# Ledger of designs, part 19: miniprotein binders against Protein EXORDIUM-like 6 (EXL6)

Target 1, 305 residues: Protein EXORDIUM-like 6 (EXL6), of Arabidopsis thaliana (Mouse-ear cress) (q9m8t8)
Amino acid sequence: REPPSQIPNGTLDLSLLWYGQFTPTQKERVHDFIESLNFDAKEGLDPKVSAWWKVVESYQERFEVKDIYRQKKSNRTVAPRIKVKVVRSYVDEKMKYGKELTMGNGEKLVETAIGNMSKVVPVVLLSAQVRAHGVGFCDGTCQHNALAKIKGQKEPRRYIMVSNPEVECPGECAWPFHTADKGPRGMTYQPASGEVGADALVIQLATGLADLATNPDLTKSLFKSETTPYNDDVKKNHESSSMYIVDPATKCTRVFGSGAFPGFTGRIRVDPITGGAFNSHGINHLKFLIPSIWDPKTKSCWTPM
Below, E stands for the ipSAE of ESMFold2; O stands for the ipSAE of OpenDDE; V2 stands for 0.75 times the mean of E and O plus 0.25 times the DockQ between their complexes.

## First folded at step 10 (miniprotein)

Design z2 (from y1 with L27F; at its last look DockQ between E and O 0.92; V2 from the best seeds 0.79)
Fold by ESMFold2, look of step 10:
Structure z2 (fold): chain B 305 residues (1-305), chain A 97 residues (1-97)
Amino acid sequence: as target 1 above (305 residues)
Amino acid sequence: SPEELKLEELKEEIYFLEIMIKYLEEFVREAEELGDPELIKFAERALEFLEKLIKELEEALKELKKGDPEVEEAKEKLEELKKRIEELRKKLEELKE
């Protein structure tokens, strides 16, 4: 009857579909990044991937979750935590629809990633062999966070699609690990994993997850519960707060650290032993380069460093 | 220990600084040869960033254990890089005319 003093934590269940051939490094890198989102240890080097994810989670308390619960603002309200889990991983190395995807075949891949699971977010990963231009990649877009209508379902389903850009459009979607096609030549760096495609996939997935987690559709899905009586009366889509911005990680494309400008990542680090560039630490001492997140309060990108 | 972790983080930033300096030395040389105003503009913005960052790293190193061989090595590396930054500033100012 009374609103809880703390909003329940949510889980984000991902169903991965790997379309085409991926190296072990590419698969491990994506899984390790996802696991790093949940890793909140005090020991080890900063900045942490989990600290970045906490910024994403904080969008829920400032912009979306309070509207769902109809709670008034309070300094006592703590941002809900979102645990990210991979609940299915399916591999289609044979590429059922070939190397040249159409929008329709892209939607069929989303359906495949969903399967019969009603509460997953499908994540479709396209290998470097795939020409993804037909589904909207490499034309100003390096990852998708979008809705698909699923046959036999009344509600559209939110999905993420990413494409390994190292062959088709590295100059658009793999910077800073490849020189940019447009703009200043700038400074480029080595990928911390040793593979351009693996680290580019992480940047794209991180961007898609951040944009997805701040979207009203997902906010409703994650935090609506039959056990929260105060919110059982909510029957309408929730509007974002006045400070909400669509796709806040995409808004900060190519910003990886403080002081960034065209051709320059901003403040990051380079591993003296491997030469790999990064701005955050994950599980098992791994190092990741992840995007910044637009903060409408400061009207600037929140950067890991 | 916390100091060992902080030193490791600083070494990673110092190496980043060295990579940027190598790029700037190349860009300034090319700008001198070609007269490319876009390279000069980029180099100026990057050099301003480097000048601020190196001061921050110097101050952070002062707060670490004095006499530690690794800390002293990092300080020596930073002094080497500081000299290269000063030389880049001099050359860049000559080119902006």
Scores: ipSAE 0.808, ipTM 0.927, lowest interface PAE 0.6, mean pLDDT 83
Fold by OpenDDE base, look of step 10:
Formats: sequence, C-alpha cells, structure tokens
Structure z2 (fold): chain B 305 residues (1-305), chain A 97 residues (1-97)
Amino acid sequence: as target 1 above (305 residues)
Amino acid sequence: SPEELKLEELKEEIYFLEIMIKYLEEFVREAEELGDPELIKFAERALEFLEKLIKELEEALKELKKGDPEVEEAKEKLEELKKRIEELRKKLEELKE
C-alpha cells in the first residue's frame, strides 16, 4: 500500500513505575509536565512546553518525509503529532529490590512497569532514596533511554528510566538548581516548583522523552497501521541520514536557553515572585525548565528561548 | 491583552537580567581579589550576553504602549541595570590592564 500522504499521528502510552518515596510535588510536577506536552493553548505566555514538544515531533517528520520522498516523491507532509498519555501508574514505596539497584534489578523494574501491556512505554522513576549508580546513573547522566529484553517477548522494549538526583548526585544532574561539580561555578537558580528534586526529575524525564520520541525505532511503534510505510531495506539507509542524530536532548545537556556556555544556562526567565527559573509554560501557567534539542539543520541546540 | 502578556514576559526576563548582574558583580569582585583568569573570562562572556540582552529588552519595551506606568517602570529598571552593566564592563576592563 502506498504510504499515506500524511504521516499518521502517534501515541505514547506511558506506564509509570514510581520506585521509592516521592513527594506530592514531585509526582505532581511529573504529571503536570506530561500533560503540558500536548497542551496547545492558543493563549498564554510564551514559550510553551507544547512548542518544545512540537520540535521533538518534527524529528519524526524529517525522518519520515525523507522516506516518503524516496518512495513516492510526494509533497511535503505535516509533522505528525505525538500524543503522550499516562495509562498506568504503579507505586513501589517499599522498593522490593532494595535501594541499591543492579542492572538486573533495573531490568526487572522495566518488566514491572510493562506488566501485561504490550504497547506501553515503561517509565521507571527512581526516588532520591535509590542509589542508581548501579544502573549507570550519576556518571554524567541521570536518565536512560534504552532497549530492554523482556521475558516472553520477541522484540526488545524501549524504556525510559530517570532518577531524582537531589541526594545522590545533585552536582551532576540537578544543575542549575544546584552547583555543578565540574566546570565554572556559574550561576544557580531556584526551582520553579520549589523542590530541586522535582524540577531536576522533570529535566531528566524531558530529556528521556525527547530522546525516545526522536528515535527511529519509535516510528515503527507509532504507526498502528498494518501497512508499514517503510520497506525494511529503507530503514537501514536512514541511519546514514546526515540529518538524524541519536539522543538530541542528551546532546544539548545543560543548555536551557540561547547563548548558553559552560556555567551559564543561556537565556531563561526567572519568576520575580518565587525566584524560580524556567524557559517554558505548561498547563495552568505552570513554569518549567526543560532541555534544549539539537537541530541538525542548524547544527546547534534549539532552545525555547 | 497581548500587550499585558508581553510585558509580563519582559518582566521575567528583566528579573533574570538582574539576577545575572548580581552574580557578575560578585564574580568580578572575586576575580579582583583572587586574580582568577578563568573567572574573568567567564564574566566577560556573560557580560557580552547581558549587553545584548538588555538591548533586545529595551527594543521590546519600545514597542509597548507609551505612557503605561508599568511599561515605564520596566524601562526605568532597565536603565538602572544598564548602568550596572556599564560599571561591570569598566571594572572588567580595568582588571585586564
């Protein structure tokens, strides 16, 4: 079947696993942020979280449009939308695998997050109580976008794992809400939520989601139609596309606004009342600080501001 | 109104600017005391950014309704901050000599 002239909209159904104890603010901030991704308000303050997400969605366009052109020389298509929804939330406050996670335990958490749902994206959130170095965190990153082999499933499942760094490695993963361990002392700001862990967690989640959503593997999962628009042979050639990079949000780590350089966030805003730093607005005028996204066209980090 | 929203946005940016200036003032003082060349370089880069930002903010404010008390207040604040930036520039230049 001929590929559609328009790329179908996709849906990311998230299954959240909260591993450890989280504050109400932390949980609320995560939910509010996720809800903000598809909140396309016509009115309100700019920039918007939804605008940021549109940039993420545009990656799919770049990838898919090229494929469409290769197949049908069709006209430019509109970027598909990626609707993000939380479809499951599971809390493990007891931390059945303990506070110190191993890679093996990490995989089990992913399995737990998936449960019996075949189409969900598991998101594992690790509380500040968890020692996450065993799963690769606090070594330059506090988020993971990866594939896990799940027992009983033929194909690996993509997952996001994020850690609240406020206790274990705030200097690595909580900047600019905490002084950085490396580089210039720079400037630090208050979190918009009032909790370092909450806002830091959102940064990690945002990074993970952006990286996941821009991954070519997601394209396969997002198209519900029986007709894979892409011949398997064309997929191999896409890795060679000069316009695609892996993990565009991770590539722009610690860049939050234009003009950023080591020790400086770039152009951001600060709430004069709360002192909270932010670069985007979500639902109900909530203020968020979210990561920049690499733009392969400009070869620079795109920022909300 | 769109103008009110714009002004609110500008106020948030002005406050950001003010915070940055405060940090830079501290950094410049520290640099003067310690003679840290890396801190001086950082301050210079940051100052260049702020100088650009303040111009943009000034221009943005000019597009808003003239005579609005809140707009005028914002302009006055920017003028104050501009003076502080100029002083920082002067100090940094002196440190380079």
Scores: ipSAE 0.683, ipTM 0.881, lowest interface PAE 0.8, mean pLDDT 88
ESMFold2 (binder alone), look of step 10: mean pLDDT 86; pTM 0.840

Design z3 (from y1 with I19W; at its last look DockQ between E and O 0.89; V2 from the best seeds 0.77)
Fold by OpenDDE base, look of step 10:
Structure z3 (fold): chain B 305 residues (1-305), chain A 97 residues (1-97)
Amino acid sequence: as target 1 above (305 residues)
Amino acid sequence: SPEELKLEELKEEIYFLEWMIKYLEELVREAEELGDPELIKFAERALEFLEKLIKELEEALKELKKGDPEVEEAKEKLEELKKRIEELRKKLEELKE
């Protein structure tokens, strides 16, 4: 079968599990951010969240399209788009497994987020009330992009788990909205949403989504057609590519703009009215601060600004 | 208009610049009081960034409509901030001696 001339557009159907109590602002902020990913407004202020997401999408070109091009001797293709949509939202305010999570309980949350849906990407959001040390958070990170073995399924499922760090480890995961625990205290800013937990949560989610969407394993899930033009042998070659990097957003943690260095965000913007820090615009002119993404070509963190 | 949008963007960056300058002024004071060489180094690095940024912003403003009152106001603000940066530079140099 002739390889397709272009990688088809993919869709990430997200199933959200809200574990714990979240504020309306937190929930709204997450939804607004997700909706902003594919909001390609021609007009408005730059930079845009959607432009950031296009960089994420470009990873598909780097890893997957090359193989297609090698086969077709074509050097020009447009990177496939990744549509992100929330298809399910489940709230567990009672926290069925308690506020102190174990790894085992974490997996159960992923299972809960999946439910009976075979094609969804589960996103588990942990509220500020949750103690997430047991699942590996507050030790340098507050988000995971990982694989979980789900009972009854042969293949592991990719999931995102993020934590609101506002209470448990704001100094680790809420910078620059909170003073950093390590290194220079640096400049601190107000969150654009007005809530530290909301904006910090978005940073974690953005990181997780970017890392997930750039993962080669996602390619398999994005193709609706059983006829993946990719021979299993091609996957092995991608791992060997000098351009392959795992978790490009995580690699650029705490870099939000050009010129960043420890204790300094880099070039960002501050809303003169709210004092909120941001580096991108989403839907309805909402302002977001989102992470940078590693560019393997330049060997540097790409920033919206 | 595209120009209006650009000006708005620049205003947001100017505000960032001002915020950072204010922070650096405090930091430099602290560095002076504590005599912490690491703080001084950090301040220097940050200042270099600001010096570059302000030049870029100045150039960007030059591309906008001349005589626009809002543009002129932004230019004036940048001039003020430039002076503050120069003062910071001077102070940092004095701390190195």
Scores: ipSAE 0.661, ipTM 0.867, lowest interface PAE 0.8, mean pLDDT 88
Fold by ESMFold2, look of step 10:
Structure z3 (fold): chain B 305 residues (1-305), chain A 97 residues (1-97)
Amino acid sequence: as target 1 above (305 residues)
Amino acid sequence: SPEELKLEELKEEIYFLEWMIKYLEELVREAEELGDPELIKFAERALEFLEKLIKELEEALKELKKGDPEVEEAKEKLEELKKRIEELRKKLEELKE
């Protein structure tokens, strides 16, 4: 029979726009996290960032739309693999559109990140100097995974926008590295990188990537599938919120480990050398704190630990 | 080796326990000064979590190689943390009375 290692694959090409000033640590942290998604080492310390990404990848098959993802002559279902690649980076330290974002200049940032590349996902990273309330940040939202209409394009484009929350709303978007603004008193921890803004960006980027990669529209775009991952059984006349969940990482906000409750991350780890908090291991012995992902079949947050 | 990796992971969890204990020791002092029942309730939930986790870590350490100096050092540290958890439990029960 054919070897089980013949699995479908796709790539998620990211175009980054660094809007405002970022430290070298912030840039390195984001790139190292993205590389860690692709690094499927069998050996080394667990839990792994790549294992978390495999959970995201497996979401595509959970809704019984599997025919394009099955191996020929195999009765085993294999989840599609998604390689995440940074294709281009733009840097705008002078902030051409200013420090206060509106819907209009937010769309210009997305267009800038796209450039002339027709098949990328634009990722706009906003520095701590940027006030992003005009596009919805710091009001229950710490990252955007959304659609934008781009001039000259027939279909809207999916984008991710994240902010470094150190100045504007650290209590909402940098917990557990900063005391929470609302809700119960929260335990706080040190960032593994040594910079609140770097590790908070990773949390928000991870959330946005997971929400994007689990979206049915991505299946159509990335794998050229004519079948959505969501089952549609009109003959049974049934509906269930547990069969399809929009933005499953956002649904698990502030849950980082098993046993979490308001003000407590759940089970995580602390690095004996740096004192930094984390729940996953990446490349080069790096350690990351990343969000949980709602699993509609277990009706609970899947936690890295 | 697999045992060395497992010990390293357990040390990371032991340091997490220590971080939580330090945080709770300060939180319980604050709860006593303010008489805040919300702080007491939070401390109770966190302490229950700690009490369960330390038992898991004790069992995991028992499965590692006896006589290894690093394993014995980790056991000694966990025993010290266990005593601090027991003192926190006593203090918290006094506040709840």
Scores: ipSAE 0.808, ipTM 0.927, lowest interface PAE 0.6, mean pLDDT 81
ESMFold2 (binder alone), look of step 10: mean pLDDT 85; pTM 0.829

Design z4 (at its last look DockQ between E and O 0.87; V2 from the best seeds 0.79)
Fold by ESMFold2, look of step 10:
Structure z4 (fold): chain B 305 residues (1-305), chain A 100 residues (1-100)
Amino acid sequence: as target 1 above (305 residues)
Amino acid sequence: SPEERAELKLEELKEEIYFLEIMIKYLEELVREAEELGDPELIKFAERALEFLEKLIKELEEALKELKKGDPEVEEAKEKLEELKKRIEELRKKLEELKE
């Protein structure tokens, strides 16, 4: 039987647009997190960011192995792997549309992030200077993944928008790195990067990526082709998964480890030297705090720890 | 190597022990506040947190047993856990007094 490396793969090419001023730590943190998604090192401490991403991948549409590779004796299923890469970064420090972002201007930023690239997912990152109430932030969420209609294109484009909440609404979107505005205050912790905004951006981006990657329209976009790694007759016989999970990382807001409840992160670790809180490891032994993912079979959040 | 793996495991446990210590300190303050205010929601929160800490410390004790006996850093971690265990037991006694 052929190894799983021949399973159909999707590529998630990200075009980042940095709207407003970001510190070097914030930019590096986001890039390092993205790089960590597909970094499968055997050395270092567990849990790994890449293991978390494999859980996200497992909630995609699944296909039976026998239908893909003509292995008639196997009833195993497989989900496509998603390779995540940053293919462009654009920086707008002057904030062309000002600090008060609207839905319409948000869509113009999405168009800018796309540029002339037809096969990219735009990611718009809003700095702490931006007041993003007009795009629905600081009202239950500081990340958004949605469809935008782009001038000159028939199909709407999927995008991610996240904000650094450290100024506008840290009590809503930066817990546990800031005291919560509602409910139990809970214990707060230091961000592993040393910057509330950098680690809050990672939480928001991780949430948006997981919610986007489990969307069935993404699976169709990544694997719909006239030519596949195998032939069209095998693709025609694929049985798609019936599972559909709407925004599974958003469903687990403020859950970071096993045993979580309102005001308590659940099981995590704290670096005794820096005081930084984390639940996963990425590239270069960097430590990240990343969200949990809803598991419909257990009706609970799957946690990194 | 086995030595390198044991050192990494000990580092992991020290990070979990520190998390445990921070939560114990927070809970000690929370219980004092609950006693002063008589707030049933603080008592409920403290009970849930204490149950978690009681489970976690048992897991950490078991994990330390798997490490090299006689290692000074391992023995230091065990001593730290015994100190924290006493604080958890004190918290349990205080909390049960408040739940009348």
Scores: ipSAE 0.780, ipTM 0.913, lowest interface PAE 0.7, mean pLDDT 83
Fold by OpenDDE base, look of step 10:
Structure z4 (fold): chain B 305 residues (1-305), chain A 100 residues (1-100)
Amino acid sequence: as target 1 above (305 residues)
Amino acid sequence: SPEERAELKLEELKEEIYFLEIMIKYLEELVREAEELGDPELIKFAERALEFLEKLIKELEEALKELKKGDPEVEEAKEKLEELKKRIEELRKKLEELKE
């Protein structure tokens, strides 16, 4: 079989676990954001969430595609698209493991999110009611992508866990919708959704998704067809440790526009009617504020604006 | 249509102008605080912010020049920018005074 001339598009099938009580706005905002990732409308206002996601997709070209396609002299390597879809949504409003999560309980949540599905990316969303310090949140971050050992599975599964910080640590994770606890007081804005928790949650989710989607381990899993022998012998051209940055969105935390510096978001837009801050448009012209992504070529944070 | 594009552009510019206004207001407060406290870090922050604002306002002015002359909404936006420009200039003066 002739090696496919193009890297097949990848799909991230998300299984969402809503742990705790979420508002309709929060749920809707998350769904709208996810749907916006692959919404490539030609018409509409710029910047677009989908354009942001294309930058995420471009990481595949930079790091993985070269290795995959080094064998095929095709001059124009088109970065594969990553389609993101919610395939499952489970709600645990009763919070089976309580409000205070331990690392052990966190893993169980991941297991719950996976269920019996072998090819899903579990996304665990923690409500504002949850105390997520036990799982490593509210210490500089309110999201992470990581590997969890799942009972009955030989290989660890990558998951995203995000927390709504609006109650537990808004000063750490809800900026710029809340005053920052550390550093300059900084500018604060209204959330475009009208709910701090909703927009903050989207920032965390966006960060987690971007970091996950740019992770080489995931890329291998997404694009390794059972049939293409990943020649393990391809010398890990460790592209010089300097060019590959793990978690490029996390690296650009609190950068939302050009010219950003501590306490300043950078160039963003504010809706004069709602006062909501945003830097991108999603489906149905919804306004989102999403994080920047590290560009290893320019050694700077790429911003929508 | 070109007209639709112009309308969209104007909308975007209005959103950026509003951002600019919010930032200026914030900076005015910071400058006052810096004056009261004599905090050099606040002054540095304010200066950096001001430089950004000065750049942004120029870009916005240029962008508005590309839009249809005589459009009432465009003219209103221009007037708003002029007002904001004056506020920025005043901030610059205050910051310079604080450095002396």
Scores: ipSAE 0.743, ipTM 0.900, lowest interface PAE 0.6, mean pLDDT 89
ESMFold2 (binder alone), look of step 10: mean pLDDT 85; pTM 0.822

Design z5 (from y1 with L39Y; at its last look DockQ between E and O 0.81; V2 from the best seeds 0.72)
Fold by ESMFold2, look of step 10:
Structure z5 (fold): chain B 305 residues (1-305), chain A 97 residues (1-97)
Amino acid sequence: as target 1 above (305 residues)
Amino acid sequence: SPEELKLEELKEEIYFLEIMIKYLEELVREAEELGDPEYIKFAERALEFLEKLIKELEEALKELKKGDPEVEEAKEKLEELKKRIEELRKKLEELKE
């Protein structure tokens, strides 16, 4: 029996389950994004995907979570690095549970991604053929970072689930690569990969990874972003009343650069040769559009640009 | 070199600016035909962003090597875009009236 997953100074081991049919571009795009998280070069174009990941890593040692007033001052430390590694990749093109997913089938996909591996984070990727509304996609939700009850296990397991939205809900979950269904019509752009689904999957996966890596249950660290209001009841417990940082990338949904507002991504770039929109650089000169991350100190979204 | 990388980044931002200007030119044209307060509000916020960004890009280009053909081409492109932004501002102020 092994303890729950921990990532302080460690590796975040991912087990990928590709459910349904994906193009080579979609698979390589996700793989290249994950590799780009670990790739740190001093030279080359900024902003870098790895610099974005360092912001996520910094949440392990944020000033707010140490709360100077309630902890002894510590020596200076640096945030632990988190290496993201794919340790398993399973493909189910035949879609064992069909194209229409339910909560029960969704949990079975998480079980499949876990397999017999107790120390992995399961990542379920749903192809465009899959109708994922039944597992909570498309109604304000474009990716999951959640807990699942797993048959034969006493503790729930943290998982990430993403869905290629280009067929089921492109207006909800593929913006800015598709016109939005609700709110301002908004500006749209071309995906840097050439495929709406591939770049939408990267946005969703980036969001899920950032939300997961900042989660105190997984990291075994205490993240505090807000205090309980001072006008609370006089009865108190032994523990400090503080708010954890909850899903900081999801909190910045549709924010991709400074100056963002409804219908506008904020400051990003467009490649003059390919026409693709992006806000970060990864391996092999690849360009990615990735989400912003809520910064509880500034009470605003930290943006790549 | 560092200056070549800086110029490459600036070209990517200039192209982003151009795409945004093209979108706003169409949006303002549509608002001129049959106004919608939300279109005008969106256009005003976006135009303020463009006006700030073009000033930043002008300053950044000024710091690059004078006489470099690619730098001069980028400056010429930015002057064209500045004129389009000024025309958009004029049209938007007329619509507010």
Scores: ipSAE 0.762, ipTM 0.905, lowest interface PAE 0.7, mean pLDDT 81
Fold by OpenDDE base, look of step 10:
Structure z5 (fold): chain B 305 residues (1-305), chain A 97 residues (1-97)
Amino acid sequence: as target 1 above (305 residues)
Amino acid sequence: SPEELKLEELKEEIYFLEIMIKYLEELVREAEELGDPEYIKFAERALEFLEKLIKELEEALKELKKGDPEVEEAKEKLEELKKRIEELRKKLEELKE
C-alpha cells in the first residue's frame, strides 16, 4: 500500500511518576507546561510554547517525509502533530527505594511508571530530596531519555527521567536561576514561577520531551500504521543523513535565546514585576523558560526568541 | 490593545537589557582583574549584542504613540541604559590597549 501523502498525527501518552515530595507549584508548573505544548491559540503573546513544540514536531517531517518523498515524490507534506497528554499520575512520596537511587532502582521506577499500560511513555520525576547521582544525574545533565528493558516485554521502552536539581546540583542544572558552577557565573534570573526547582524541573522535562519526540525510535512507534512502509532499511540511511541528530535539545543546553554564549542565556524577556525570566508563553499566558533546539539545516540552535 | 501589549513586551526587553548591562559590568571587571582574554571576548560579544538590542528597542519605541507617558518613560530608560553601555564600551576599549 502506498504510504499516505501525509504522516498521521501521533500521540504521546505520558505516565508520570512523582518520586519524592513535590510542591504544589512544581506539580502545577509541570502540568501547565505539558498542557501548553499543544495549546495553539491564535491569539496571545509570542513566543509560544506551542511554537517551540512545532519545531520539535518538524523533526518528524525531516526524517519521515524524506522517506515519503522518496516513495511518492510528493512535494508538500505537512509535519505531523504530536499531541501530548498525561494519562496517568502516580505519586510515591514515601520513596520506596530510598533517597539514593541506583541504576537498578531507576529501572524499577520506570516499571512502576509504566504499570500495566503498554503504550504510555513513562516520565519519572525525581524530587529535590532524591540523590540522583546514582542514575547519572548531576554529571552534566539532570535529565535523560533512554530505553529500559521491562520485565515481560520483548521490546525496550523509552522513558524520560528528570530530576529537580535545586538541592543536589543547582549550579549545574538550575542555571540561569542559580549561579553556574562552571565557567562564568553568568547571568542569573528569578524563576517565573517563583520557585527555582519548578522552573528548573520544567527545563529538564522540556529537554527530555524534545529529545524523546525527535528520536527515530519514537517515530516508529507513533506512526506505526499498517500503511506506513517503514522499511527497516530506511532506518540505516537516516542515521547516516547529515540531518540526523540525537538529542537536539540537549545539544542546545543553556541556550535560551539568540546570541547565547557561556554565561549569557541569549535574548530572553524578564518580567519587570516578578523578575522572572522567560522566552515563551503557555496556557493562560503563563511564562516559561524553555531550551533551544538544534536545527540541523542551519546548524544552529533554534530559539524562541 | 495591541499597542499596549507591544509596550509591555518592550518593557520586558528593556528590563532584560538592564540586567544584561549589569552582567557586562561584571564581565568587564572580571576581565580587568583576571586579564583573561576569554572574558574580554565575552565582554565584546555582550557589548555587541547590547548595542544591537538597544537600537532595535529604540526603533520599536518610535513606532508607538508619541506623547504617551509610558512610552516616554521607556524611552528615557533606554537613553539611560544607552549611556551605561557607552561607558562600558570605553572601559572595554581601554582594557584592550
Scores: ipSAE 0.627, ipTM 0.850, lowest interface PAE 0.8, mean pLDDT 88
ESMFold2 (binder alone), look of step 10: mean pLDDT 84; pTM 0.819

